# Ledger of designs, part 28: VH-VL binders against q9hk44

Target 1, 202 residues: q9hk44
Amino acid sequence: MNSRIMFIGGVPGVGKTSISGYIARNTDIDIVLSSDYLREFLRPFAPQESHLETSVYDAWKFYGDMSDDNIIRGYLDQARPIMGGINRVIARALANGEDLIIESLYFVPDMMDEMVLKNAFLAYVYIDDPDLHRSRLEDRINYTHRNSPGSRLAAHLKEYRTIMDYSMDMARGRGIGLYSTDDYALARQRLLDDFRKFVDRR
Short names: E, the ipSAE of ESMFold2; O, the ipSAE of OpenDDE; V2, 0.75 times the mean of E and O plus 0.25 times the DockQ between their complexes.

## First folded at step 13 (VH-VL; framework fv_utomilumab)

Design k5 (at its last look DockQ between E and O 0.76; V2 from the best seeds 0.73)
Fold by OpenDDE, look of step 13:
Structure k5 (fold): chain C 202 residues (1-202), chain A 122 residues (1-122), chain B 108 residues (1-108)
Amino acid sequence: as target 1 above (202 residues)
Amino acid sequence: EVQLVQSGAEVKKPGESLRISCKGSGYSFTDYWISWVRQMPGKGLEWMGKIDPSDSYTKYSPSFQGQVTISADKSISTAYLQWSSLKASDTAMYYCARHEGYSYGFEDFDYWGQGTLVTVSS
Amino acid sequence: SYELTQPPSVSVSPGQTASITCSGDKLGDKYAHWYQQKPGQSPVLVIYQDSERPSGIPERFSGSNSGNTATLTISGTQAMDEADYYCQAWDRREAHVVFGGGTKLTVL
């Protein structure tokens, strides 16, 4: 029997956690994983060059001055061990016929096996309006991260948007659907519909 | 009923410019990508490139990059393939075809145009 | 660039089973699609996503894909099945569509 696997990417503040929960409830998928927890799990064991002990928005510092290039380099360094883990997790689910949703800041399909990509629904969620993005980061404390001030993340909006732009370009160039969450209700419904369509075609 | 209707046959000379069209109907035009496929006389199918009509994002085959231009006008549900300067070697049947655009791997062409024959000769 | 290889021709007697292969590096890790084209007509999708049949396609058409090879199988081949058949897949590196060279199926 075919597994129902969704791998959803997006930077903080775009609403990927909430959307994943919504889809899980509407498809009866019980397992939802977050790369935030995977990152914590891997930190003690990750290679030093991955710099997982550093926040993603500070990872550019290992390359010198702040720049788009250095921001992406730092992001990719952290992504390598996490994506390797995500790839293995999805492979296991597929092998066992398990349903699974994974939501992740780290979204680098090129670091995944072809077989995994073939059998998983991939999507990237984003926000067009930077002011709305900032607002949602600041308001995170009221929703999914009740004990974490959103102001801290909002201060690093530039780094997140740089990663978002890079990720969107890469995703689209590889035939992965992009979903704007500027209209959140519309986005989550479209994503659910597309996921159902994906599953039904298999 | 889903349909892709292409413009009529063209007879041109080398050096002339040409734009052929593909009009979609019976579905939401911006929900699907449009690809162009070339078939030279007695030969196989060759993918040329594709376009997302929603924002006119394009992707070309390396063999056709810089050789043709793919565009779309979503207001009239029409995709275009154009040459700035035709060559005799451009003589072929050209098909447009639609495919899903929301997810990786769903590049099967479920509907095709009837084809546009382009003949380029001196 | 990614390439798909098909035999140029396959012959079969009426009522027998025809098999058309399509080979590519790790093609089994990709979706393979198949199209039928008759003279003077547009291609018609006969198999998508390795083994799925569109509505209106006879059950005698089936598909499989594993390793480096996708296969289109036509059981109980009929005269009307004589046509050119093309396999198609994705090159994910550049998100390019790739067609095989095509196979002419002759029903003897």
Scores: ipSAE 0.734, ipTM 0.894, lowest interface PAE 0.8, mean pLDDT 94
Fold by ESMFold2, look of step 14:
Structure k5 (fold): chain C 202 residues (1-202), chain A 122 residues (1-122), chain B 108 residues (1-108)
Amino acid sequence: as target 1 above (202 residues)
Amino acid sequence: EVQLVQSGAEVKKPGESLRISCKGSGYSFTDYWISWVRQMPGKGLEWMGKIDPSDSYTKYSPSFQGQVTISADKSISTAYLQWSSLKASDTAMYYCARHEGYSYGFEDFDYWGQGTLVTVSS
Amino acid sequence: SYELTQPPSVSVSPGQTASITCSGDKLGDKYAHWYQQKPGQSPVLVIYQDSERPSGIPERFSGSNSGNTATLTISGTQAMDEADYYCQAWDRREAHVVFGGGTKLTVL
């Protein structure tokens, strides 16, 4: 009778949207939320210091020259209002006994409420091979116009991998499984199996 | 049958080095983290730190950071606790214990080693 | 750093219910685990994730956790239950394991 809550983190191109759909189909969880649309919903209301008006890969520019530190600062500024919303959504699902899958670029353990840390299955999805990551970002070129978002995203591989490495470092020792999608079929099966174990232990 | 078998009791002098071991069997060693726990004579349990044997990522309690080294050799399913220079205050029982290292575990220690008594005196 | 407080001792008569508390700030927002340690022996997990019993642990052992307090309850206490009991939580933000100071259960 406990809510089954899965919160999947990952940068663009790692397959978190596809995996969340796979998990939903195999668990009969009806509600899957994406931070991509939550971000757009929040944009007109977000505080100025969040910089949600810009893409995450440009947010470092508010702090000076490109550096890992500035990339991460820009990411964390954007994450704060999004994570606040995610905490509220999970709290509602828990209070009502509802199941939920959330997949999000914004995945910051230090911004998760204690009840999220206790009651949600937390997982982070990544790609180990940078060349594979680039190709996954470029996959959108087949479906878009000449100024493809996929090509634009691939030009920012450095920013995304900086955020990914930071997020993986922050996950270590905190019980957040790291799932490589270099072999996508293996990763989705491992995630499903581990989520079922999480549900069974509660 | 899951087992954690620790190395035997040690009698040492201050300033000597020591490495004690914890060998896991009956399970996939790299699927579980190993923690080390100190129990001083007549006292309670103190968490020292943990290691993920799959990649040797280590996290220490602040009280033990810089005082000990935790390591593992996954090829022989063994974790280690090591001192470079023992003190008399290191006299204690030392336990290893495991927990799930994945998203479904919450640091409950389901299996413990038998303990290794370390005595440090002049 | 996150801390857990237990009473140093609890005494009960055989057949009575023993209650061992573990206090920490917002402990109910974490999972609490409990271990039994008999003299000269390794600790044994008796309750995990607030209230779950591992296989082989008698049904007279139960647990709860809410607010600032987790409680280990032993109904029908037997002489063999005389031991030290430790609560344990995980400070997940700091990635630290925390034990309580332990409670000596005496069965008179």
Scores: ipSAE 0.716, ipTM 0.881, lowest interface PAE 1.5, mean pLDDT 91
ESMFold2, look of step 13: ipSAE 0.663; ipTM 0.864
ESMFold2 (binder alone), look of step 13: mean pLDDT 92; pTM 0.949
ESMFold2 (binder alone), look of step 14: mean pLDDT 93; pTM 0.950
OpenDDE, look of step 14: ipSAE 0.715; ipTM 0.890

## First folded at step 14 (VH-VL; framework fv_utomilumab)

Design m1 (at its last look DockQ between E and O 0.76; V2 from the best seeds 0.68)
Fold by OpenDDE, look of step 14:
Structure m1 (fold): chain C 202 residues (1-202), chain A 122 residues (1-122), chain B 108 residues (1-108)
Amino acid sequence: as target 1 above (202 residues)
Amino acid sequence: EVQLVQSGAEVKKPGESLRISCKGSGYSFTDYWISWVRQMPGKGLEWMGKIDPSDSYTKYSPSFQGQVTISADKSISTAYLQWSSLKASDTAMYYCARHEGPSYGFEDFDYWGQGTLVTVSS
Amino acid sequence: SYELTQPPSVSVSPGQTASITCSGDKLGDKYAHWYQQKPGQSPVLVIYQDSERPSGIPERFSGSNSGNTATLTISGTQAMDEADYYCQAWDRREAHVVFGGGTKLTVL
């Protein structure tokens, strides 16, 4: 039997963690990995130029003034070691016939092997409404991040939305499904359905 | 039954504009993408571009970028291929074909239209 | 741009096995699809996702894909199998669909 692998991308606040859990419970996939933990795991060992010691929303500072270009550069610097790790993790799961869901802020399919891309279901979740996005960031403390004030992340909404726009453009341009979570219930159901269809065709 | 029905053969002069159509039936039109494929006389299949009818997002082959326009009207389950100014070299058979959306990562064409022959001559 | 290469023609006697190859850089890491086209007709999908047969396609049609080469195999080739065959893949870098140049299969 083929492994069921899902790699879901999205910036903070879009609901990717909750959706991943939902899908895991509805597909009996036991292992769900988060790039937040992967980042922490890699920080002591990552190249200095990746700047993983810095939050992603501050990574632009290594390039000068805040700009979309510098935000993306900083994002990609951090993404390189993490995506390398994610690629290897997925490859291993595929080789061993293991089911796996990975949810990640860092979503750069260009940094993944073709074989991995061929055999994994990729999806990117986003929020269209910036006000809703801000609200969900502020409310994270009430759900998945109980000890982390959401106000801190909400203050960096601009950086996250820049990354989101970049990621969406990349995903769309490379044939990866986009899922708006403005209607959260609809999004998670559609994602589940599509994942099931993906698996069924394999 | 899934069907793609294309508009009839066209005989045109160089410089004329043209729009041909592809109507889908027997399925949810917005759940699948439509591609256009050119086949010149005695030649192979050439992918021209594709459209997501749900939001009219388009992607063109570099060879056809700026040369044609792909569009769709989801209200009538119809995709279009159009030229603003035809050339003699546009003489060919044109096929529309259905494939699944990007979420699956599979872009096999499971259903094809019957083709539209376009002849451009002075 | 990504390219797929097919032999222009393949000949086979009735009852023999025909093999049509499609070559591309790391094509084995992509899905390859195959289409049959007879004169005056639209293409018909005969193999999808490297080795899967659509409903209605005879079992004598099979496919494989590894390394840089996908192969369409027709066992026990019949006269009715004479046609043009095209391989097709998808380039994720630009989300472009790519066809091979096509192979004319002649049944002698």
Scores: ipSAE 0.696, ipTM 0.885, lowest interface PAE 0.9, mean pLDDT 94
Fold by ESMFold2, look of step 14:
Structure m1 (fold): chain C 202 residues (1-202), chain A 122 residues (1-122), chain B 108 residues (1-108)
Amino acid sequence: as target 1 above (202 residues)
Amino acid sequence: EVQLVQSGAEVKKPGESLRISCKGSGYSFTDYWISWVRQMPGKGLEWMGKIDPSDSYTKYSPSFQGQVTISADKSISTAYLQWSSLKASDTAMYYCARHEGPSYGFEDFDYWGQGTLVTVSS
Amino acid sequence: SYELTQPPSVSVSPGQTASITCSGDKLGDKYAHWYQQKPGQSPVLVIYQDSERPSGIPERFSGSNSGNTATLTISGTQAMDEADYYCQAWDRREAHVVFGGGTKLTVL
């Protein structure tokens, strides 16, 4: 039995949670995992140098002033234990012939095991228009995270877009599709169609 | 029908510049990456690099980095391979080939151009 | 850099099974693809993603990939199968494509 594995990356506000739900409904995949909850589970056990007790948008503070380099460094520190867990979860699903959707802020191709790279459908979702991204962060309580304080997250647009741009650059040329959700309905249909093609090619 | 049609054979002297082309038809040109592949006379296939025509992002083989330029004009569904100063060692057959979209393809080249023979000699 | 090794030649009699190997470090962790090239022609994809056959490729072509070795197998080999065969892998982490050196298949 061939597992159907989807691993969707993206920063807050790009629609990855809504898209993962759409894909699950349209593929009969029962398990959808969010790194938001994996992160909370791992916080009390993660190495201190990961700084997982801090929000990703504040992790640069461990390295000095706000800069793209320090934002990325803090992001990668947090990503290490999360990606380690994601690799193990996908390996288990592959070994058992189980289907799985994972959506994650932490999406680092250099930290993916070779079996993940070979066997999982990998996609990264983003928003091109920064003003649209801000508005979706402000409005995310209305769509997927009912009680999330949207104004707090929108204050960190710079950090999120720095991580987003870095992640898109690292995905280039590695067979990871980049999906703009500026038109959300089009993007989710394109993702579903591409995932079906990926499954059909196997 | 999917086709990749390359420009015609070239005979050049060392030091001359050259741009050869690869025109895609019968498919959505920006949905597929284009790679260039060199085959020296009597030798095997060598991957030179690739381009995403949607935004012109390029990736080069380390063996060819800085020695050629890969580009595309998506408005006319055409990819290019260019030398600023040809050498005799550039004598080879050059193929363009496409691979399926980024999320569901694995760099399998399903369609190839007919090849462009480049001969560089005094 | 990542390398793929193929035997320079393989000879078979018509109707026999030909096996062409492609060796690379942990090649089974990558997808292997295979191309047929006849003299004066462009390469043609005959096997992709280790074992999948494109539309129009005869069923006598098959492939496998495990450990350090991918294998292209042609059962019931015909004279028209005489060609050069190249394996190809993709190092997805470095985003580099690598071809094997090629194998000339001769049908007696």
Scores: ipSAE 0.618, ipTM 0.843, lowest interface PAE 1.8, mean pLDDT 91
ESMFold2 (binder alone), look of step 14: mean pLDDT 93; pTM 0.954

Design m2 (at its last look DockQ between E and O 0.81; V2 from the best seeds 0.00; counts 0 for: pae E 2.6 > 2)
Fold by ESMFold2, look of step 14:
Structure m2 (fold): chain C 202 residues (1-202), chain A 122 residues (1-122), chain B 108 residues (1-108)
Amino acid sequence: as target 1 above (202 residues)
Amino acid sequence: EVQLVQSGAEVKKPGESLRISCKGSGYSFTDYWISWVRQMPGKGLEWMGKIDPSDSYTKYSPSFQGQVTISADKSISTAYLQWSSLKASDTAMYYCARHEGPSYGYEDFDYWGQGTLVTVSS
Amino acid sequence: SYELTQPPSVSVSPGQTASITCSGDKLGDKYAHWYQQKPGQSPVLVIYQDSERPSGIPERFSGSNSGNTATLTISGTQAMDEADYYCQAWDRREAHVVFGGGTKLTVL
């Protein structure tokens, strides 16, 4: 049995939750997991050095002044236990012949197991225009996250775009497609088409 | 229908520059990566690096980084391999080959050029 | 860097089964691809993603990949199968393509 597995990465505001729902509806994949909920589940049990008790946009503070390097270090500390869990979830879905979509802020190619790299469709979603990204963060309540005021997240646009740029750089050349959602409808159709080609090739 | 047509054989002296080409036809050139592969006389295949023609992003094998330049001109569906200063040890057959772009392939080379023989001798 | 090892040569009688191995650390955790190269010709993809045949490749070509070893198998070997065969993997972590050293298949 060939599992259909999609692992889609992206920072808040790029549309990864909405796209994962679109893909699920158009492929009849029933299980969609968000690392936002995996993160909340893990927080009470996570190691102290992961700093999962803080928001990702504040994790740089454990290393000093705000800098790209410190933002990325804080992100990677948090990513380690989350990616460990994601690896196990995908491995189980593959072993059981189950279909699965995961959408995640934590998307670190160097932390992906070989079984994930061999068998999962990997994609990263981004917004090229920073003004559009800000407006998408400010309007989250109208799209996917009811009762989550977007102004709080938009204040951290710099941290999110630093993580986004890093993730895109790490994805290049590794068979991880980059999908700009500046045109959302085009991006979701490209993603669906590429996923279907991936599944058909296996 | 898919074809990769390479430029003709070259005979050069050490220190000379050279650019060889690989023209793709019968497919959307920017949907596929182009890799360059060296085969020294009587030897095996060696991957040199690749280019995404859509934005000219390149990745080199560590043993070829700084030794050659890979480039592309998507307006004429052509990839290039270039030396600024040839060495006798550059004598080899050079192939271009394509593989599917990000995320729906695993770097299998489905079509290859006919090869360009480069001979560098004093 | 990641390395793939092949035997330098394999000999088989016509009509018999040829088996060409490709060894690499945990190669079964990667996809292996296989190419045929006849003298004076470009390589031709004969097996991709461990065991898939491209259109136009005879059913007598098959592949497997498990543990540290991928294997190209040619059943009912014919004289026209005499060629060099290369395995190839993609080291996705380093984003590098890796070829094996090649195996000369002789049919006699």
Scores: ipSAE 0.530, ipTM 0.829, lowest interface PAE 2.6, mean pLDDT 90
Fold by OpenDDE, look of step 14:
Structure m2 (fold): chain C 202 residues (1-202), chain A 122 residues (1-122), chain B 108 residues (1-108)
Amino acid sequence: as target 1 above (202 residues)
Amino acid sequence: EVQLVQSGAEVKKPGESLRISCKGSGYSFTDYWISWVRQMPGKGLEWMGKIDPSDSYTKYSPSFQGQVTISADKSISTAYLQWSSLKASDTAMYYCARHEGPSYGYEDFDYWGQGTLVTVSS
Amino acid sequence: SYELTQPPSVSVSPGQTASITCSGDKLGDKYAHWYQQKPGQSPVLVIYQDSERPSGIPERFSGSNSGNTATLTISGTQAMDEADYYCQAWDRREAHVVFGGGTKLTVL
């Protein structure tokens, strides 16, 4: 029996955590992993050059002035150990025939094995409207992150949107579905439908 | 019934422009991608490029990048392949074919058009 | 660029099993699809996702894919199976579709 594996990417505020939960409940998948916890798990052991002790929105500082290039470089440094771990986790799930959903800020398919990519449903969720994106970051305290002020993340909207644009370009260029959550209800339904269709073909 | 119907055979001169069409029916046109495939006389299949009709996103083979233009009009469920200036070497059969979108990672061509023969000669 | 290699021709006697190979770097980690094309006709999908048969395709057609090689197998080959066969895969790095060079199957 084939595993049902979903790997969903998105920057904070796009709704990937909520969507992952929604899909899990509607598909009876019990295990949902978050890269936030994976990142925390890896921090004590990660290479120094990954700079996981630093928030992703500050990672550009290791390269100098703030720029799109430095933001992405910092992002990728952190992504390397995390994506390596995610790749191994998915490979294990596939080997054991386990269902799994992983939602992650770090979404770099180029760092994943081809066999994993072949057998996992990949999706990237995003927000087109930057004002809506900001408001959702600010409102996180009311939903999934009840003890963390959203204003802190909203202050780094520029960095997140730079990462989002990079990730979207990578996803689109490599044949991975993009899902706008500007209409959240529509997005989660479409994603669920596509995931089901993916599973049904296997 | 799913169908892809292509425009008729074309006989052209070098330097002329040309646009051929592929009309989809029997399915939601924007739910699937359309690829164009060239087959020169007595030769194999060559993927030229693909388009997402929902937003007209295109991806070209390096060999055909800048040589042709792929477009779509979703209002009439039609994809297009066009040349600004034909060459004799463009003489070939051209197929359009349907495949699922990127979400699935399966780009198999389950339905094909009947082909459009393009002949370019002086 | 990613490339797929097929033998240019394969011959088989009626009733025998024909095997057509398609080779590519780590092709087994990708999905391979197969198309049949008869003279003057459009290609027809005969195998998708390595080993799945579309509706209407005879059971004598089967497929496998592992390592660097995908294989289309036709058991009990019939005269009507004489055609050109193309393998196809998808290169994720560039999102490019790739065809093999094609194999002419002759039924002797």
Scores: ipSAE 0.623, ipTM 0.867, lowest interface PAE 1.2, mean pLDDT 94
ESMFold2 (binder alone), look of step 14: mean pLDDT 93; pTM 0.955

Design m3 (at its last look DockQ between E and O 0.71; V2 from the best seeds 0.00; counts 0 for: pae E 2.3 > 2)
Fold by ESMFold2, look of step 14:
Formats: sequence, structure tokens, C-alpha cells
Structure m3 (fold): chain C 202 residues (1-202), chain A 122 residues (1-122), chain B 108 residues (1-108)
Amino acid sequence: as target 1 above (202 residues)
Amino acid sequence: EVQLVQSGAEVKKPGESLRISCKGSGYSFTDYWISWVRQMPGKGLEWMGKIDPSDSYTKYSPSFQGQVTISADKSISTAYLQWSSLKASDTAMYYCARHESPSYGFEDFDYWGQGTLVTVSS
Amino acid sequence: SYELTQPPSVSVSPGQTASITCSGDKLGDKYAHWYQQKPGQSPVLVIYQDSERPSGIPERFSGSNSGNTATLTISGTQAMDEADYYCQAWDRREAHVVFGGGTKLTVL
């Protein structure tokens, strides 16, 4: 369709928002969507079973004790309505020949429509070093809780890294590129170069 | 130009081990993945598996999982296919082929090695 | 597992148009690629991503892919086009590369 579509996944603190802005500036793509705000928009309408009213790092509590399986189940429940919306947004962009960047915590290949898998550049960003990831979370401004500094997010590093590891395994098993932002400048250049190659093959 | 040069033909007996090679030249070896493809006498092409030489990530076809090992040594731009114990049914032509990273490509094989004929007979 | 089906053979007269089909469930949702293999030779990519032609491949080779079927079309078929032709796709959900069974093109 000639649309330039990028869908970037990653947990909080890995730099997906900053990279999305860098890509937008270097490709002149004007529309960048964040699932953080799509989630807030969707919350009053989401099905009860999505548990979207809670933070992703607490969603495992609906299934019992904290475990990797329960963390992932809570994540996938929340992802389902968000990914449904993302599929529709990408389909609209493709039908209209429009360019789009989406950056999202919710990145689940099994929930992507076939037209997304064929027509969108798919990438997952991560941080390999847990200490670096913690420090990146601590540096963030948390707009949801003005009196709750980024250290609150860092207290949930375990939950985020469980989601990250799961998402990386799912992505790599489907040939979706993994981009370490431990070296941020290298990662953003690799992403830009790979996205341009993807577009040029079209 | 881009070349994939494979090791020479092999004649083996059942139970013997074998490692065949595929050396890439004329391109950045770690920018491309390598797949191995079997073609039995008079038959079609069968995908065996692939490797990303940059980090040695490997994916096997279910039909070949546990039957062969795919590896790479990026310092010498070489990929390998190996058997710990050959069977007569392993008699075939084996090709290596490259494709761009699946992160932006769709698994088209733009360059192929010349093939390595492996004959396994008593 | 995902499968691709090709006719075992296709015959065509010189100068006529040859069509080789490749069928798979919702194959149009994937990219199809095509390879030519002459006797004793390695396969050669002739069409990639449904309809793109690599440099050096004659313009008489073309491809299409929609629904369940990809088609390789050779216009003005020549004796040198006599070969085996394989379609190939990527089952991304299972991360498997899949080849069709091959089609022998005979130019009579």
C-alpha cells in the first residue's frame, strides 16, 4: 500500500518513546501513537476480564501469587483490547496510504492481524543490563502520579523484565528484530536503517 | 561479488559424523542469515533450518530438529551443518543460502552455495 | 503445518505464456518467492515478494499473489526457461520456511 508503518514494542524504561521520536524526526512521519494514552482512553470501555483498570505490574494478582505465568497472563488480558484497537488503526492507515509510528507496551504477535505482519515494520526494544533498566525507570517523570517519582516503577522491575523476556521470546520466534538500547545511539541508528530497508523493499 | 562456497562432496558410511561448511564472501557476513536446504535425489527443496551468524541464534525445521546441528564462526565468515551419526537416508544435495534479516526482510534466498553432495552408503 | 501445493508439471509451446501456480491457505497474506533450478545447478531467485524481479531476470518473468494462490508467469517462453520452479513462503507464526513441491516446466 505504500504506507510507512512502524510498530515498536517495549516495557517502560527501555527508551521506546525517545526512539519513536527520533525515527519520526528522521522520516518525517507526523503521527506517533503511544499505547500509554490509548490504554487510558480505553479504560472506561474495556471488558472487565481485561483488568485494564489496574497497572500492568499488578495484573498478576488476579491469578494468585506472583509468578512468571501469572504476570504474563495479566499482561495478555490487558493486551487483548489494546491490540484489537492497534490492528484497526494500522488497517486504517494502510487503506488510506498513511504513515504511522506506534510505540506500545502491548506487543503480542499472536494478536496481530495478518495484514500487520505483512505490511508493518515490527521491532522490539529492550535493555539487557538490569541495573541500567532500573536506573532508566528511576529517571522517568511519572505523569500518572505527580507525587510518586519514577522509583515506584523501578520497584516493579521484576514484573517488567518478565514481560520483556516473554515478549522477546515471542518476537524472535517470529523473526521480529530485537534492539538493545543499552547503547541508545547504536540502537536508534540500527532501527532507522532497518526501517528504511523495510520501506525500500516495498 | 557475493559468493557462498561450500565444502566438497562427501562419501560416508552410516554411523559416521560429518561437518560441511559454507563460506560467505563479498558481503558483511553477519548482516545476513544462512539457511540450509536439503534436496534428496530426484526430489524437491526442503528447508532444514537457519542461523543468524551475529549471535548464533538458530531455528530448525521440526523435521530436522535434533537430527542436525547448525552453527557459525563469524570470525571466518563460515556456517556449518553437522551430523553426529549419518544414516543412509541422509544421502542428498545440501545447499546453503542467505537471506536478509527477518526484521526487515521476508526470507527470500538471493544467493545460494554450489551445493555439497553427501553420499551415505554401506 | 503450512503447506504449498504446485502442479508437478506444466508444458508450453515456445513463444506462448506459461503459468505456474502455488496454492496455500491465505497465501496472499504472505509474500511468495520463486526459484528456477536447471539440472545440476543451484536454485536462482527469479521473483521475490510476490512480484519483484531481481536484477538480471528477464522482464518476461512476472508474479502475482492473492487469496490462496501465487502465480509465476513467463511470457514468450523460450527453450532456456525449461527448468524446475519452486515457490516459497515464510510461515511467520511458526517461523518456518516452506517450499512448494516444485513444477517441471517443459517447452515443446
Scores: ipSAE 0.721, ipTM 0.876, lowest interface PAE 1.2, mean pLDDT 91
Fold by OpenDDE, look of step 14:
Structure m3 (fold): chain C 202 residues (1-202), chain A 122 residues (1-122), chain B 108 residues (1-108)
Amino acid sequence: as target 1 above (202 residues)
Amino acid sequence: EVQLVQSGAEVKKPGESLRISCKGSGYSFTDYWISWVRQMPGKGLEWMGKIDPSDSYTKYSPSFQGQVTISADKSISTAYLQWSSLKASDTAMYYCARHESPSYGFEDFDYWGQGTLVTVSS
Amino acid sequence: SYELTQPPSVSVSPGQTASITCSGDKLGDKYAHWYQQKPGQSPVLVIYQDSERPSGIPERFSGSNSGNTATLTISGTQAMDEADYYCQAWDRREAHVVFGGGTKLTVL
């Protein structure tokens, strides 16, 4: 029996966690992993050069002044060990015939094995409207992150938007579906439908 | 019934411009991608590029990047392949073919046009 | 760039099994598709997703893909199967579609 694997990417505030839960409930997939927890898991063991001890929005500081290039460089440094872990987790699920959803800030398909890419449904979730994005970051405390003020993350909207733009370009250029959550209900339904179609073709 | 119908054969001179067409019917045109494939006389199939008709996103083969332009008009379910200046070496059969979204992890061409023969000679 | 390699020609007697190979780096980790093209005709999809047959394709056509090689197998080859066959995959890194060089199958 073939595993149903979804790997969904997106920066904070786009609705990954909520959408992943929605899909899990509607497909009877029991295991949903978050890269936030994977990141915490890896921090004590990750290479020093990954700079996982710092937030992703501060990772550019290791390269000098704030710039799009340095933001992406910092992002990719953190992504390397995490994506390595995610790749292995998905590979194991596939080997064991287990269903799995992984939602992740770190979304770098180029760091994944071909076999994993062949057998997992990849999707990237984003927000077009920067003002809506800011408001959703601020409101996280009311939903999925009850003990974490959203104002802290909202202050780094620029960095997240830069990462989002980079990730969107990567995704589009590699045939990965993009899903705007400006209309959240539409996005989660479309994603569910596409995932089902993906599964049906296996 | 799904069909891809291409425009008729073309006889052109070097330096002339040309646009050939591929019209889809029997399905939702924007739900599938269209690729163009070149086949020179007595040679194999060469992928030129593809387009998502829903938003006109294009991807070209490196060999054809800058050499041709792929476009689409979704209002009439038609994809186009065009040259600004033809060369004798452009003489070939050109096929359009349909494939599903790359999101599924593969692109198989389940339907093909009948082909458009383009002859470029002085 | 990603490349697929096919033998230029394969010969088989009627009733025998023909095998056409397609080689690429880690091709087994991709989906391979096969097309049949007869003279003066458009290509026809005969195998997709390594081993699936479209409706209308005879059961004597089958496919496999592992390691670096995909194989199109035609059991009980008939005269009508004489054609050019192309394998195809795509490079997800660049989102490029790639065809093999094609194989001429001759039924002796």
Scores: ipSAE 0.830, ipTM 0.920, lowest interface PAE 0.7, mean pLDDT 95
ESMFold2 (binder alone), look of step 14: mean pLDDT 93; pTM 0.952
ESMFold2, look of step 16: ipSAE 0.562; ipTM 0.828
ESMFold2 (binder alone), look of step 16: mean pLDDT 94; pTM 0.957
OpenDDE, look of step 16: ipSAE 0.830; ipTM 0.920

